VHH binders against Probable sulfurtransferase. Designs and how they scored, part 2

Target 1, 337 residues: Probable sulfurtransferase, of Methanocaldococcus jannaschii (q57909)
Amino acid sequence: MVEINLRELKKYANPFFLTIRKDKILVNNKRMARLSRTKMDKIEEEFGIPVIYSKTYEYVSTKVGRFINKHKIIAPRDIVIVGLSGGKDSLLLLHLLEVYRRKYGIKLIAVTVDVNIGGIRPWKEDTEGVKLIKHHCEMLNVPHIILKNDLDVVELSEILTKHSKGMEFSPCFSCSVIKRHLLGKLAKEIAENENIPYEKVKLAYGHNLDDNSDTILANIFKGERLKFMRPLTRFKYNEVDYQSFKIPLEECIIIRPMLPILERDIIKALEECGIEYYKDKDMCPYSRDRGDSVRRRCHEILEKLEEEIPNIREMVVSSALKTVEYYSKNPYGEDNL

## First folded at step 1 (VHH)

Design a09 (framework vhh_ozoralizumab_d1)
Fold by ESMFold2-Fast, scan of step 1:
Structure a09 (fold): chain B 337 residues (1-337), chain A 122 residues (1-122)
Amino acid sequence: as target 1 above (337 residues)
Amino acid sequence: EVQLVESGGGLVQPGGSLRLSCAASGFTFDDYGMYWVRQAPGKGLEWVSEISGDSGYTKYPDSVKGRFTISRDNAKNTLYLQMNSLRPEDTAVYYCAREDYGDYFSEGFDYRGQGTLVTVSS
């Protein structure tokens, strides 16, 4: 019924290829889970919950699994912290990582940051968005922590804007700083309390292929170095200077398991699996579509071009990676050949 | 490092029996389900049997059901396959394999041993 007995489930399927919830089971890979229509029916009959097969969810899960293995993103017995905003990316990521509690013996911890945005708290514990996050965490049997921040990110962005001659900083930048500060501090605290190396605690971010290709194109348009997001990045200690005070960003390892996945496939997988999520505009008045106008325009450009060239986002990322790889090995390169 | 070492293969006449063993090291054996898979000459890999970490679940394809029995001794980190009523079509290299974490999306395993040859002929 409410709790799935893994011992009983193993009679019908390999649970290393299933995302297990109290209200439904999602099929990560039908063949590898050894499921047939008959076995799915038997599981539904015995446990009284639906077994959901989505071709898109299987595609996404398979691609993420291969990506994790290729780049050694998650190691056995890691502790993985997933930041949940109630949005599509982090919720799908939580579902995709649930199976790794069995596959790799990881611990999953879900964290929501209750950010102060001009006196408004979109992620306050009693909001509908946070209730939805709590529901998903309960269904997946994942511990959920809410971290409260009292610094107003709007005031923080005004401080940065005032002291940077000619530049404007959005509240989204300071919001990201606060979230990264709190998550990094938590990761450090957990590593110390569990007496494990810091490298064993990973912060999992829901960055996707759209995010990476948007970032690459925006850097080109800004005339900056060709920067892109990596599957696993070790961040050194840093500080963001707000003049009268500094906000520390602790050393941490950030992983991005959904980096090869298109945003449209994330949305389709969630919809086909019946997983509710909040759109950014419904949670926060300052969405990712505001602030950095160049990045937003790049997203729109690539989305339009996807209609004519479906793999354009993969080509953008592939081009950047191949170029960096080539010039790393061949500093002078080939020209006009 | 993960190591799986098979033994017990050999030549046997049709109708005979063999017991295969697999010695596992480099991981917590009882945390993982285990498989036996085989590859006949000129054919792909065929799943032969599986067993859960606690031995509470076992499964076989129709081709070996009733003839083969998978078992494990978690105290000894050892996997076994008892093969009875052997047929010429059971001739294959038999591999011990550890359950796949979905990384390779193979036949449900991420590590396998070097294999042990079983030949069923007169």
Scores: ipSAE 0.000, ipTM 0.117, lowest interface PAE 18.0, mean pLDDT 82

Design a10 (framework vhh_ozoralizumab_d1)
Fold by ESMFold2-Fast, scan of step 1:
Structure a10 (fold): chain B 337 residues (1-337), chain A 123 residues (1-123)
Amino acid sequence: as target 1 above (337 residues)
Amino acid sequence: EVQLVESGGGLVQPGGSLRLSCAASGFTFSSYWMYWVRQAPGKGLEWVSEISDSGGSTKYPDSVKGRFTISRDNAKNTLYLQMNSLRPEDTAVYYCAKDSEWYEGSYDAFDIRGQGTLVTVSS
């Protein structure tokens, strides 16, 4: 309800280590924010909102911060677009990125794509999920844009499958193509309007460690290359013309700041901070929590093995990254088996 | 092209039974996990059952566990849902779905292609 005056807040805490909302303040790093119980109480008394300390939110925020720095995911004065589905991952990501408006001077923009899925619009403006997204954007004082797409992703899926030389594409694949195209187009428009290089506008996705490790193991089980999600990826869509559908050549930079975070820690951080979210299955008729059948098997295998090897998900990702890097530098091979 | 055609729905009294069928074509049915999902009037989609590609593994949410049984016939490319002890809250359009094809960032998906079959549980 109340806008927090940063000059007044600086009397009690370092706002470079806080997530600031109109209804509450979350602690990204208690020590670096210079907070004590006494100072938290004084902030609550002066501003009339609670200061919430979550050990899990602090852990996640610290780990994300180190990951951003290590991989140079976000640079000073970047514009960061967060795609919001109303789910746990993107909402936590929005909260974790709020502090970078101060640390790095970034501009945050939240975007929801209102896709047409066989006549169903799970992200239509008046849905409960989109109302929840709007609430969080309002509390964080982040601009929210809704992009409406009228192209039926089910029809697009059928067209792509027909022209695929034997490959089959799901509505979910087509949905991701439409969302990335629209977000990439928006990123290009923003870069042009702000007169900045395209590389300064980044699309932030909430992919996590479970997502990445599950994907790697699934690719192994399918006999595929060790494909995995990177902290920063430059997507390039070649110009395509599938009958009545034209997708122009677009480039976008995708970042994944939560890639080192376990799904269980994302859920725990949201719960400890009192941040409400929608499950993907409640927003999208084609979604579920664990992906395809091979990925579900991999998720279950890794979850079981975590009891014996607590860092197994990190080991899976580390192995894939080191292997790709090694053979990229040594294409003719040299075995030290 | 992938086609999934649901059938077997209808009007049934509370405590009654129905068996739903899904005829699959256009893909290698025996290579995919299959699902039943439903949508009650004015509500979102709800997962009601899953079955592995071989039929050796099945899962159900607590709301239907012990009442619904999913099965498949890979030779006939057909998925089934046996629904027993039906309740008014089971009233919904029922869809069969396959796992989506792999693609980076698109893995959380049911591939629903059919019109569904309406199940009405009413006295």
Scores: ipSAE 0.000, ipTM 0.281, lowest interface PAE 11.5, mean pLDDT 82

Design a11 (framework vhh_ozoralizumab_d1)
Fold by ESMFold2-Fast, scan of step 1:
Structure a11 (fold): chain B 337 residues (1-337), chain A 123 residues (1-123)
Amino acid sequence: as target 1 above (337 residues)
Amino acid sequence: EVQLVESGGGLVQPGGSLRLSCAASGFTFSDYAMYWVRQAPGKGLEWVSEISYEGSDTKYPDSVKGRFTISRDNAKNTLYLQMNSLRPEDTAVYYCAKLYEDSYWGEDTFDYRGQGTLVTVSS
């Protein structure tokens, strides 16, 4: 096996702005790498692997980097657990975070939760989606763990609804509770085994700008609290307790490094970089947001408004953040007339 | 505009000590891990030390471990390098640096923008 020698690559480019994978070289910043079309072709010809430049990936990786730094999402020597579903968001997140093993000396662990959804197991080890996840983890040399859950999330949602005196819990909510339970338990075990504080272990989720803006608008239309997702959230120990049923939720820190990135830019970056993700729309019976027509309508409304106001999703999030910040400091406020 | 200004270099005898300073401006200093790198005559850039953005984690290569100490004052936007037991092989231009956005670790990953400060260890 012939490996790429960084000293030989320096003849053509500054390898500082390149990410070398087993199957390709990804250009992080074309200008700073001192690359032209001719030099990229020469590298590809000499080393026998493709050199890929995506302006969208460069934009996304730069924006995520600035966001991580601005909000102090990742600290040096952190252990970061990435939840992988095989979908676009979690796979791009894994690729983006790989750089932080070098930048900050973090340790990456990839986790897939094999949930039971009405007897269906979309993330069972021998599925095509999980095989693709394993391929990405092997390519990036990231440890991969599969956590199996035997409790039916549909049955759980029915139990929680029955014992809540009028609150309805969707299977998607129950699925999130089970994933949080298992990932939080794993994070606690890792912190104990490594003899480090639990705040050094982060759970990384692939939530994006579309997710956040859709959530805010849906909460407004439902007359609920103006809730939004934050870049970093620390959750205290809790129990989901409805009558005789309890699920422990360990103290954990959740980070969302891709929160400022539009869904369309995630898809475009993956496609331009040739990063394969699982596109099976029928993987989960609830993947089409079944039963939440308001959230679906909010997505459609914002998509239509983007034609007139390209930054509408950023404005929705900005408005919610400014409002919550203002009233947290000024409980009575003053009306501007 | 990122600006880094190094100072504190000079001529010192073997076994002597020097303290280098770096004044940072044009970015939020407390949000970045900081580094000292050096370039000896006729050689490439060599990483000398690193410090986390909060100052809790530091790291050194074996060549300077136990002799050099990196520290920072986030209130003053200043980075320091205390150099003890200096040797002729420590002769170099010293630069303070942060990583470029979306860069990775190594001698070629540092964004150093100042003129550096020359340290000469000679009798």
Scores: ipSAE 0.000, ipTM 0.126, lowest interface PAE 20.4, mean pLDDT 79

Design a12 (framework vhh_ozoralizumab_d1)
Fold by ESMFold2-Fast, scan of step 1:
Structure a12 (fold): chain B 337 residues (1-337), chain A 123 residues (1-123)
Amino acid sequence: as target 1 above (337 residues)
Amino acid sequence: EVQLVESGGGLVQPGGSLRLSCAASGFTFSEYAMYWVRQAPGKGLEWVSEISGSGDSTKYPDSVKGRFTISRDNAKNTLYLQMNSLRPEDTAVYYCARGYEDDWSGYYTFDIRGQGTLVTVSS
């Protein structure tokens, strides 16, 4: 229930392979942490908190660590901002990134955007979801910032849709634009206040393998370019035009450390580690009714096909990446269909 | 420095034709979907046409379908709108716009817009 002394902990384990909370320790890699059942018991006795070993959490932590290293997603002394909705993805991401405060010396900041959705505020400070977010941030000793947006994202999406005639803009799209606007503005402010380059401040998103494979298949079914989510995306300054006003999107870097992780493994890891999460989508009717219908059908299709092809989601992503790489390196290449 | 500069607008009689051009600079033109949008006097913005970054996919609303053709020259960083069989209802300021796509929803919006070029269809 108190902050653990890392010097004392190092006598028993390598803290570069542990997620450290005030109320418990999660094992990112048992072998690399130099843990045995005997040492885990000694840590529990010495510090008065449980050491939780989850095979799924270890699997996820290891895979995320390899992915971060392979794609150079996080550099030493980066500042990483995690957007927290209280949902499963962002909360697991926060826990997985905690160890990088030691491994890479990063500064970790948690941010919740209190969005106005037709007068409903699912992320208002006194809601159960935000209380749960605050609890996790306190346990992990991570600073938590709440950014309040007063603009109604439903009204903004209706204005844009009405004046664009042939284009449909959902409240979910407007919500994502407002969140990116506020997070990007915060990232710029932090970079200026710390007097560091903007490239040192990363916005970490909890996108997972299901999200990426769903998006790829949906783009195929829409006859669009084969687009996919990248481990690290550099966004240049942009503005979103809402009729008579513009919403600035600051230059930023978005990272997606959980991109190779299946949704089912995220849920299992949280469950096995006893990490409670809030289903914010259950309180927002637009999450169900205004979502991309093609993407939702693609999710259902891939979920069905997993029964026959267990690694189908990985294959979809792999195919897209190999295709883009091939044509980028071989613009004059032979047709080998 | 991102900029879009439209040209080619003017006064034309009903049934006439005009070709609008948009010169783009400050970004990798071929990586972005481009749009033509218009604003009639006293009205809001109306989507007119869309073209993918490669130029392989184009979309139009029914109001201009079959009359307008969007095209692009990625080597010259230039977007075009060929407008045929013009009607008085086509009178508007025409804007070249760069699309921003939300990775999650797949919807586009206009993140950068030029200063516009006036098209007047009148006798």
Scores: ipSAE 0.000, ipTM 0.226, lowest interface PAE 14.5, mean pLDDT 82

Design a13 (framework vhh_ozoralizumab_d1)
Fold by ESMFold2-Fast, scan of step 1:
Structure a13 (fold): chain B 337 residues (1-337), chain A 123 residues (1-123)
Amino acid sequence: as target 1 above (337 residues)
Amino acid sequence: EVQLVESGGGLVQPGGSLRLSCAASGFTFSSYAMYWVRQAPGKGLEWVSEISWDSGSIKYPDSVKGRFTISRDNAKNTLYLQMNSLRPEDTAVYYCAKDIEYSDYFDEGMDVRGQGTLVTVSS
């Protein structure tokens, strides 16, 4: 494995446009990095590792970089926590954020939650999926923390379902609650230990354009307001009520740098760059059977429509944003439809 | 820009009453659920009350149920909290918060921009 000297690398390329691993270098933007085939060859000769150019990775990296800048979601010297399940979204996110250690001086921390699912622990430290996560963290030189949860998410989901008004909660819902609880608690502890404001510690989620557009369409079909995911959200303290006890959700900031990226482009970028990932179904038995939900149906509808209208997901999100902007300026509206 | 300005706090004796106000601007107030949250000295934020956009759904934790009343005036972009039968444990900075736009209920949170208003309950 090679430890890349940035001063030596600067002779050939601008490292503000490269994702640097011990085993390979990924090109975030070939032109901005000032790379030619000759310079890529010289880097490979000098450092003994390949330089991988993927048109899709370049596209994704450039779009994410513009999105981060437009919405000011990462500030200089922020601490960014990335939750890693071994799946495609969080792994690509970790790779895309690597360059910000140089551009903005951020600190990256990778976290895996060892969830108790009916006595089974798919993210236990010695599992194949967690070994893969550790491999990627080692290659990127990112600290990796494993947080253990003792509460059975299956039992928690049964409690929520029993006390709901006809709503069924899957173990995945309770798993999401536990992960949010533990990541928020960790973010608070880091802010306190470093003696910095909570706003300097960001939880980075791998939500993508498919997730956001599916959500908007599902809310329409449910007759709910046009709720959608934002690039940066400030959460104040909250609690999930399980009747006899409550699970705290600490004050935190969640960012979603990949929100403008299509799921298909995430997969393609990982494959073209030779980055191995685990599909959720390989890690957790419950992720394979999500049932027939409104959100899943909306995903299928939009996926089919993309064949004829490639930018339909972007149009759905744009429509929701324009509607919110319009009514904030024109509360009475001008059209009767 | 979203702005929330809280007012109405002060010093009050146990058993007393206070009415808090929150002036909202920079968003369509009538389209969002609103919350009151509080932070006691040295403790984290605690949810106090919730009201839907149309006042059709109102919720309280057991700690304040029957003593506090949340209300809103959409024409004035103002949120209120009427606090009765105040106790020393109600001493806290009270914040007004707006609902956020999210897909997952457990990802739903509060966008708080105000400085808060201090309520001290002491003899």
Scores: ipSAE 0.000, ipTM 0.145, lowest interface PAE 14.4, mean pLDDT 81

Design a14 (framework vhh_gefurulimab)
Fold by ESMFold2-Fast, scan of step 1:
Structure a14 (fold): chain B 337 residues (1-337), chain A 120 residues (1-120)
Amino acid sequence: as target 1 above (337 residues)
Amino acid sequence: EVQLVESGGGLVKPGGSLRLSCAASGFTFSDYAAAWFRQAPGKEREFVSAIDSGGSTTYADSVKGRFTISRDNAKNSLYLQMNSLRAEDTAVYYCAAEPWEYGSDTYDYWGQGTLVTVSS
């Protein structure tokens, strides 16, 4: 558990391809790190911690790295804020982004939002879930901030639903609004305090390929606009304003580095690396169906179809992206197919 | 160690065809996007074509419709089929993996190059 001296580690491996923890080292890319079993053994002997190689973690890390580069999601010296719920997605994301402190010189900040859900506080500081989050942040040497909100998200969902024009807003939607409000406000404060442009502060979300493909299919089934999540989204200032509840949503940039990764590969990577995480059912009763039964059904449909069409989730996303790109250039349907 | 070795360059007449090959070793080629670049005498290195791990391709406007990039992951190889060659295609052609993702000082991702001369 000693703090790793990077100069000593460089004698054996390239740290640009390693996720470095105080209790273990994870291999992001064995060949690029120039690691052999002999070198891994020497690192274990000198530093007294295990070097863990997982094919799945290597696969995920490599794919995320290519995705970050292709879409210019993270720039050198960016400040990246990762929202941690103790769940699999955000926790793996934190581990995957650790190496970018060396590759791009980024600053990582982990944030947990202590939300009020009908009087229940699953992310209160003294809970087992938050203790686990703190443990991972300590092992990765990442600063951890807890933001407390007193507004009841169940009460907020009732207010939003009552004043909507036939729309229903779940507690999960209201929770996302509160988290977005607090994270956006923090990002703005950090940009102002560091005297840097807001474009240099990114909010990193753990959305994955299942989330994106499920969302696309659910929008089709609900007769809504074909919407999909992008690798990087720039949000303008907005407000949630119902019945005197004004919740400002500051301008910000949201990034989704794990967007091309399948949910099953996220779980497998965490398991192969021995990284403990909380399951949704253990944190919040409303998170079990993601607050949307249509999205849950779409997830199940695509999961079954993956047995016959292994890349179906990629194809769903690709189709949506190509269609939007085509019609942005050909608004009158100049294609005669 | 990471190595990329290009072959297939040579002298060809305008309107002719040539196929370049690139053999990759020392890394899991199938996981990376790969690209062809070229550098004409006295010019900066320019992008020619790229192919990702899934087989999706992109081309520079100057070669679109004339060049075809392809890969064979079983052979750890990248190819560039060049048709309807023009004098302006004369250059040293380089094979590259996506290097900037992982820092170039830790990863030898460029081949030695292969010379293509289009002249009468």
Scores: ipSAE 0.000, ipTM 0.109, lowest interface PAE 19.1, mean pLDDT 81

Design a15 (framework vhh_gefurulimab)
Fold by ESMFold2-Fast, scan of step 1:
Structure a15 (fold): chain B 337 residues (1-337), chain A 121 residues (1-121)
Amino acid sequence: as target 1 above (337 residues)
Amino acid sequence: EVQLVESGGGLVKPGGSLRLSCAASGRTFSSYAAAWFRQAPGKEREFVSAIYSGGDTTYADSVKGRFTISRDNAKNSLYLQMNSLRAEDTAVYYCAAGDEWYSDLSEYDYWGQGTLVTVSS
């Protein structure tokens, strides 16, 4: 397999509407790429790799593109770090962002965190999941970095729980803290080494519409504030105190380009494009319920309701956004029933 | 931040030609889709033409075959060559930069102040 000559490809298609891999080409927008079946056949003949058209991948690519532009998530010449767990979300995100190397001139870096979970290392370099991640990074010609963490996240969660004021912290929470610490540190080091402002380095997370609506409903059921995930969030420096030591969380920009995409469409796009991924539950014993039983219940409730109300997840997110906006402008406003 | 400045507008007779220019500072046109929009008195701003990274172009039906959009990335400039001009082409022409997929007004992040084109005797 050799890298595709972009100049030769331009004879048949607009490469700014394609996801280019060494083993296959995915179509982000068939019309804008100026592709017909005849042109796709000619590309396959000349380059010796398949051109895969998936209506779902096109839909997802288009929706993500609109979302990125609307919320100014990625700027020209940004450096974008994608955290890869081998799961569906981060792998699809990596594929969707490939075209932005051409469209915006961004630099893509893939990172896997080798987390210590009670002595188990699901993302150790020689595991099947990490081999699959390496394969995808190689096919997309994206640099891949593995960051090791020696701290046991199970022990860290026990320390937090013991010294909290009646709060319980799951291993998944501690795992998220460690990943955020390492990715934030890496982003800071890259900005320093490249001599660019840190706001030019973005941490890209594969959160989707299911994740956001699950979070909103779970917060309602817990009597918490109506919190939701945003397309772009600037985090200030913070520290998590584990009693015996402190874990710094560096100032960073987190982006979530797939926030408007349903989980089912992510799965369908990957399957139609022949992109292999690992199920979350097969990587880590704690990933199944995301360390939150209420959130798991909310996911199940919304999934069932989707059969009757297909846009229920979008309505949940829309309701939260409209309510926050309304009361920010009208703190003494009245309800109309 | 990108700043866009249009030039080249003026008075021209029907059937004549005119070339509009748009100069960018801050960011380059090679990093964006770039487009021309126009607004005639009493009408909404409408799409005229766009050019995407890699040189692909699209045109409104009313100008197709008469107008040509182009850019010079080295000079960081966008152009609109207008031929066979008609009275209906009279409008303020705006340069825009944004995501390369879109021609919708709301999709563009940066706009110029506009340049007036008048087609009349």
Scores: ipSAE 0.000, ipTM 0.146, lowest interface PAE 19.1, mean pLDDT 81

Design a16 (framework vhh_gefurulimab)
Fold by ESMFold2-Fast, scan of step 1:
Structure a16 (fold): chain B 337 residues (1-337), chain A 121 residues (1-121)
Amino acid sequence: as target 1 above (337 residues)
Amino acid sequence: EVQLVESGGGLVKPGGSLRLSCAASGFTFDDYAAAWFRQAPGKEREFVSAISSGGSTTYADSVKGRFTISRDNAKNSLYLQMNSLRAEDTAVYYCAADTYWEDSDYAYDYWGQGTLVTVSS
């Protein structure tokens, strides 16, 4: 394996529209990369690695690029931290963000959190899932960091539940808190070490359109606030209180570049590009398959409704966003329309 | 689907004027910088003019004082008013759009198919 010489590659293609790995090149946009079959063949001949064109990967890459631009999710010279669980979402996100090292001059860092779940460590360094993560990071030439947490997320969820006012908190919630704590702490340390504002360091999450629409519908069915995920969220410093101790959540920016992408398109893009991923259910006993049953039912409902209303997930998200925006500007609204 | 469609090209005599239009579909110019490039036969594509999302303009030295770039966000359109045309202005003119940024090199996300401008007797 050899690192691709960008100067030589530029003779055939615009590398601002390619995802470059040591073992293969993926096409983000064939036309904009100025690729023809002849040029793709010449690249394969000269560099000894395949150029893989996937219509789905091109579609996803183009849509994510537009979404990043529309919402100003990534700025030139940002530092972007991608949390990797070995699952499909975060691995595709890592591949989609690779090109921004050229387009925007970003630094890209991959992080895996080795969480303690009732004495089990699904993301321990020597597991098959973490080995797969390391392989992808090596192929993309992305630095990989493993952050170890010793706090048992099962015990933490029991503490929160015991001291709540009738609420039950899952281990998944405590796991999310620990990951956010460690990633936020790392982002703060990087900003301080580089002497740059915290807004220049982004935490990138692989949330997708299914996640957002499922969450909105589940909140409706539970009679909760109409909560949804945004493309870019600015978090102030906060603390989660586990009674005898507190877990700090540092000021940070979370971005979700894949938020407009359907889960099925993520899977299809990975498969067409030959990118292997690990299924969450094989990593963690508290995966989404054993998590919130209401959210799972909402996922099934929306899948059935897609047969009659193909854009239903986009409609659900659009409705929530427009409604919240409307009532933010008009507290009383208008009931006569 | 995102498209940029140029129009307004044609044959014009030296010293004449033309107005090029670029219509965007599938997105809006509100958050985008836009630019005009041109390419004459056998030459590389060259920069002509750019306009930021906020209305700041830049011109190539060869066209400064003769060409005026403008935008109409309500109509999702970009324009290039070309005055005092010269034979060396003969080229295919391309519309391009990109995000506004302050401290990086330009990499235009979207390009049109081009419109031919011929300056000849």
Scores: ipSAE 0.000, ipTM 0.112, lowest interface PAE 20.9, mean pLDDT 81

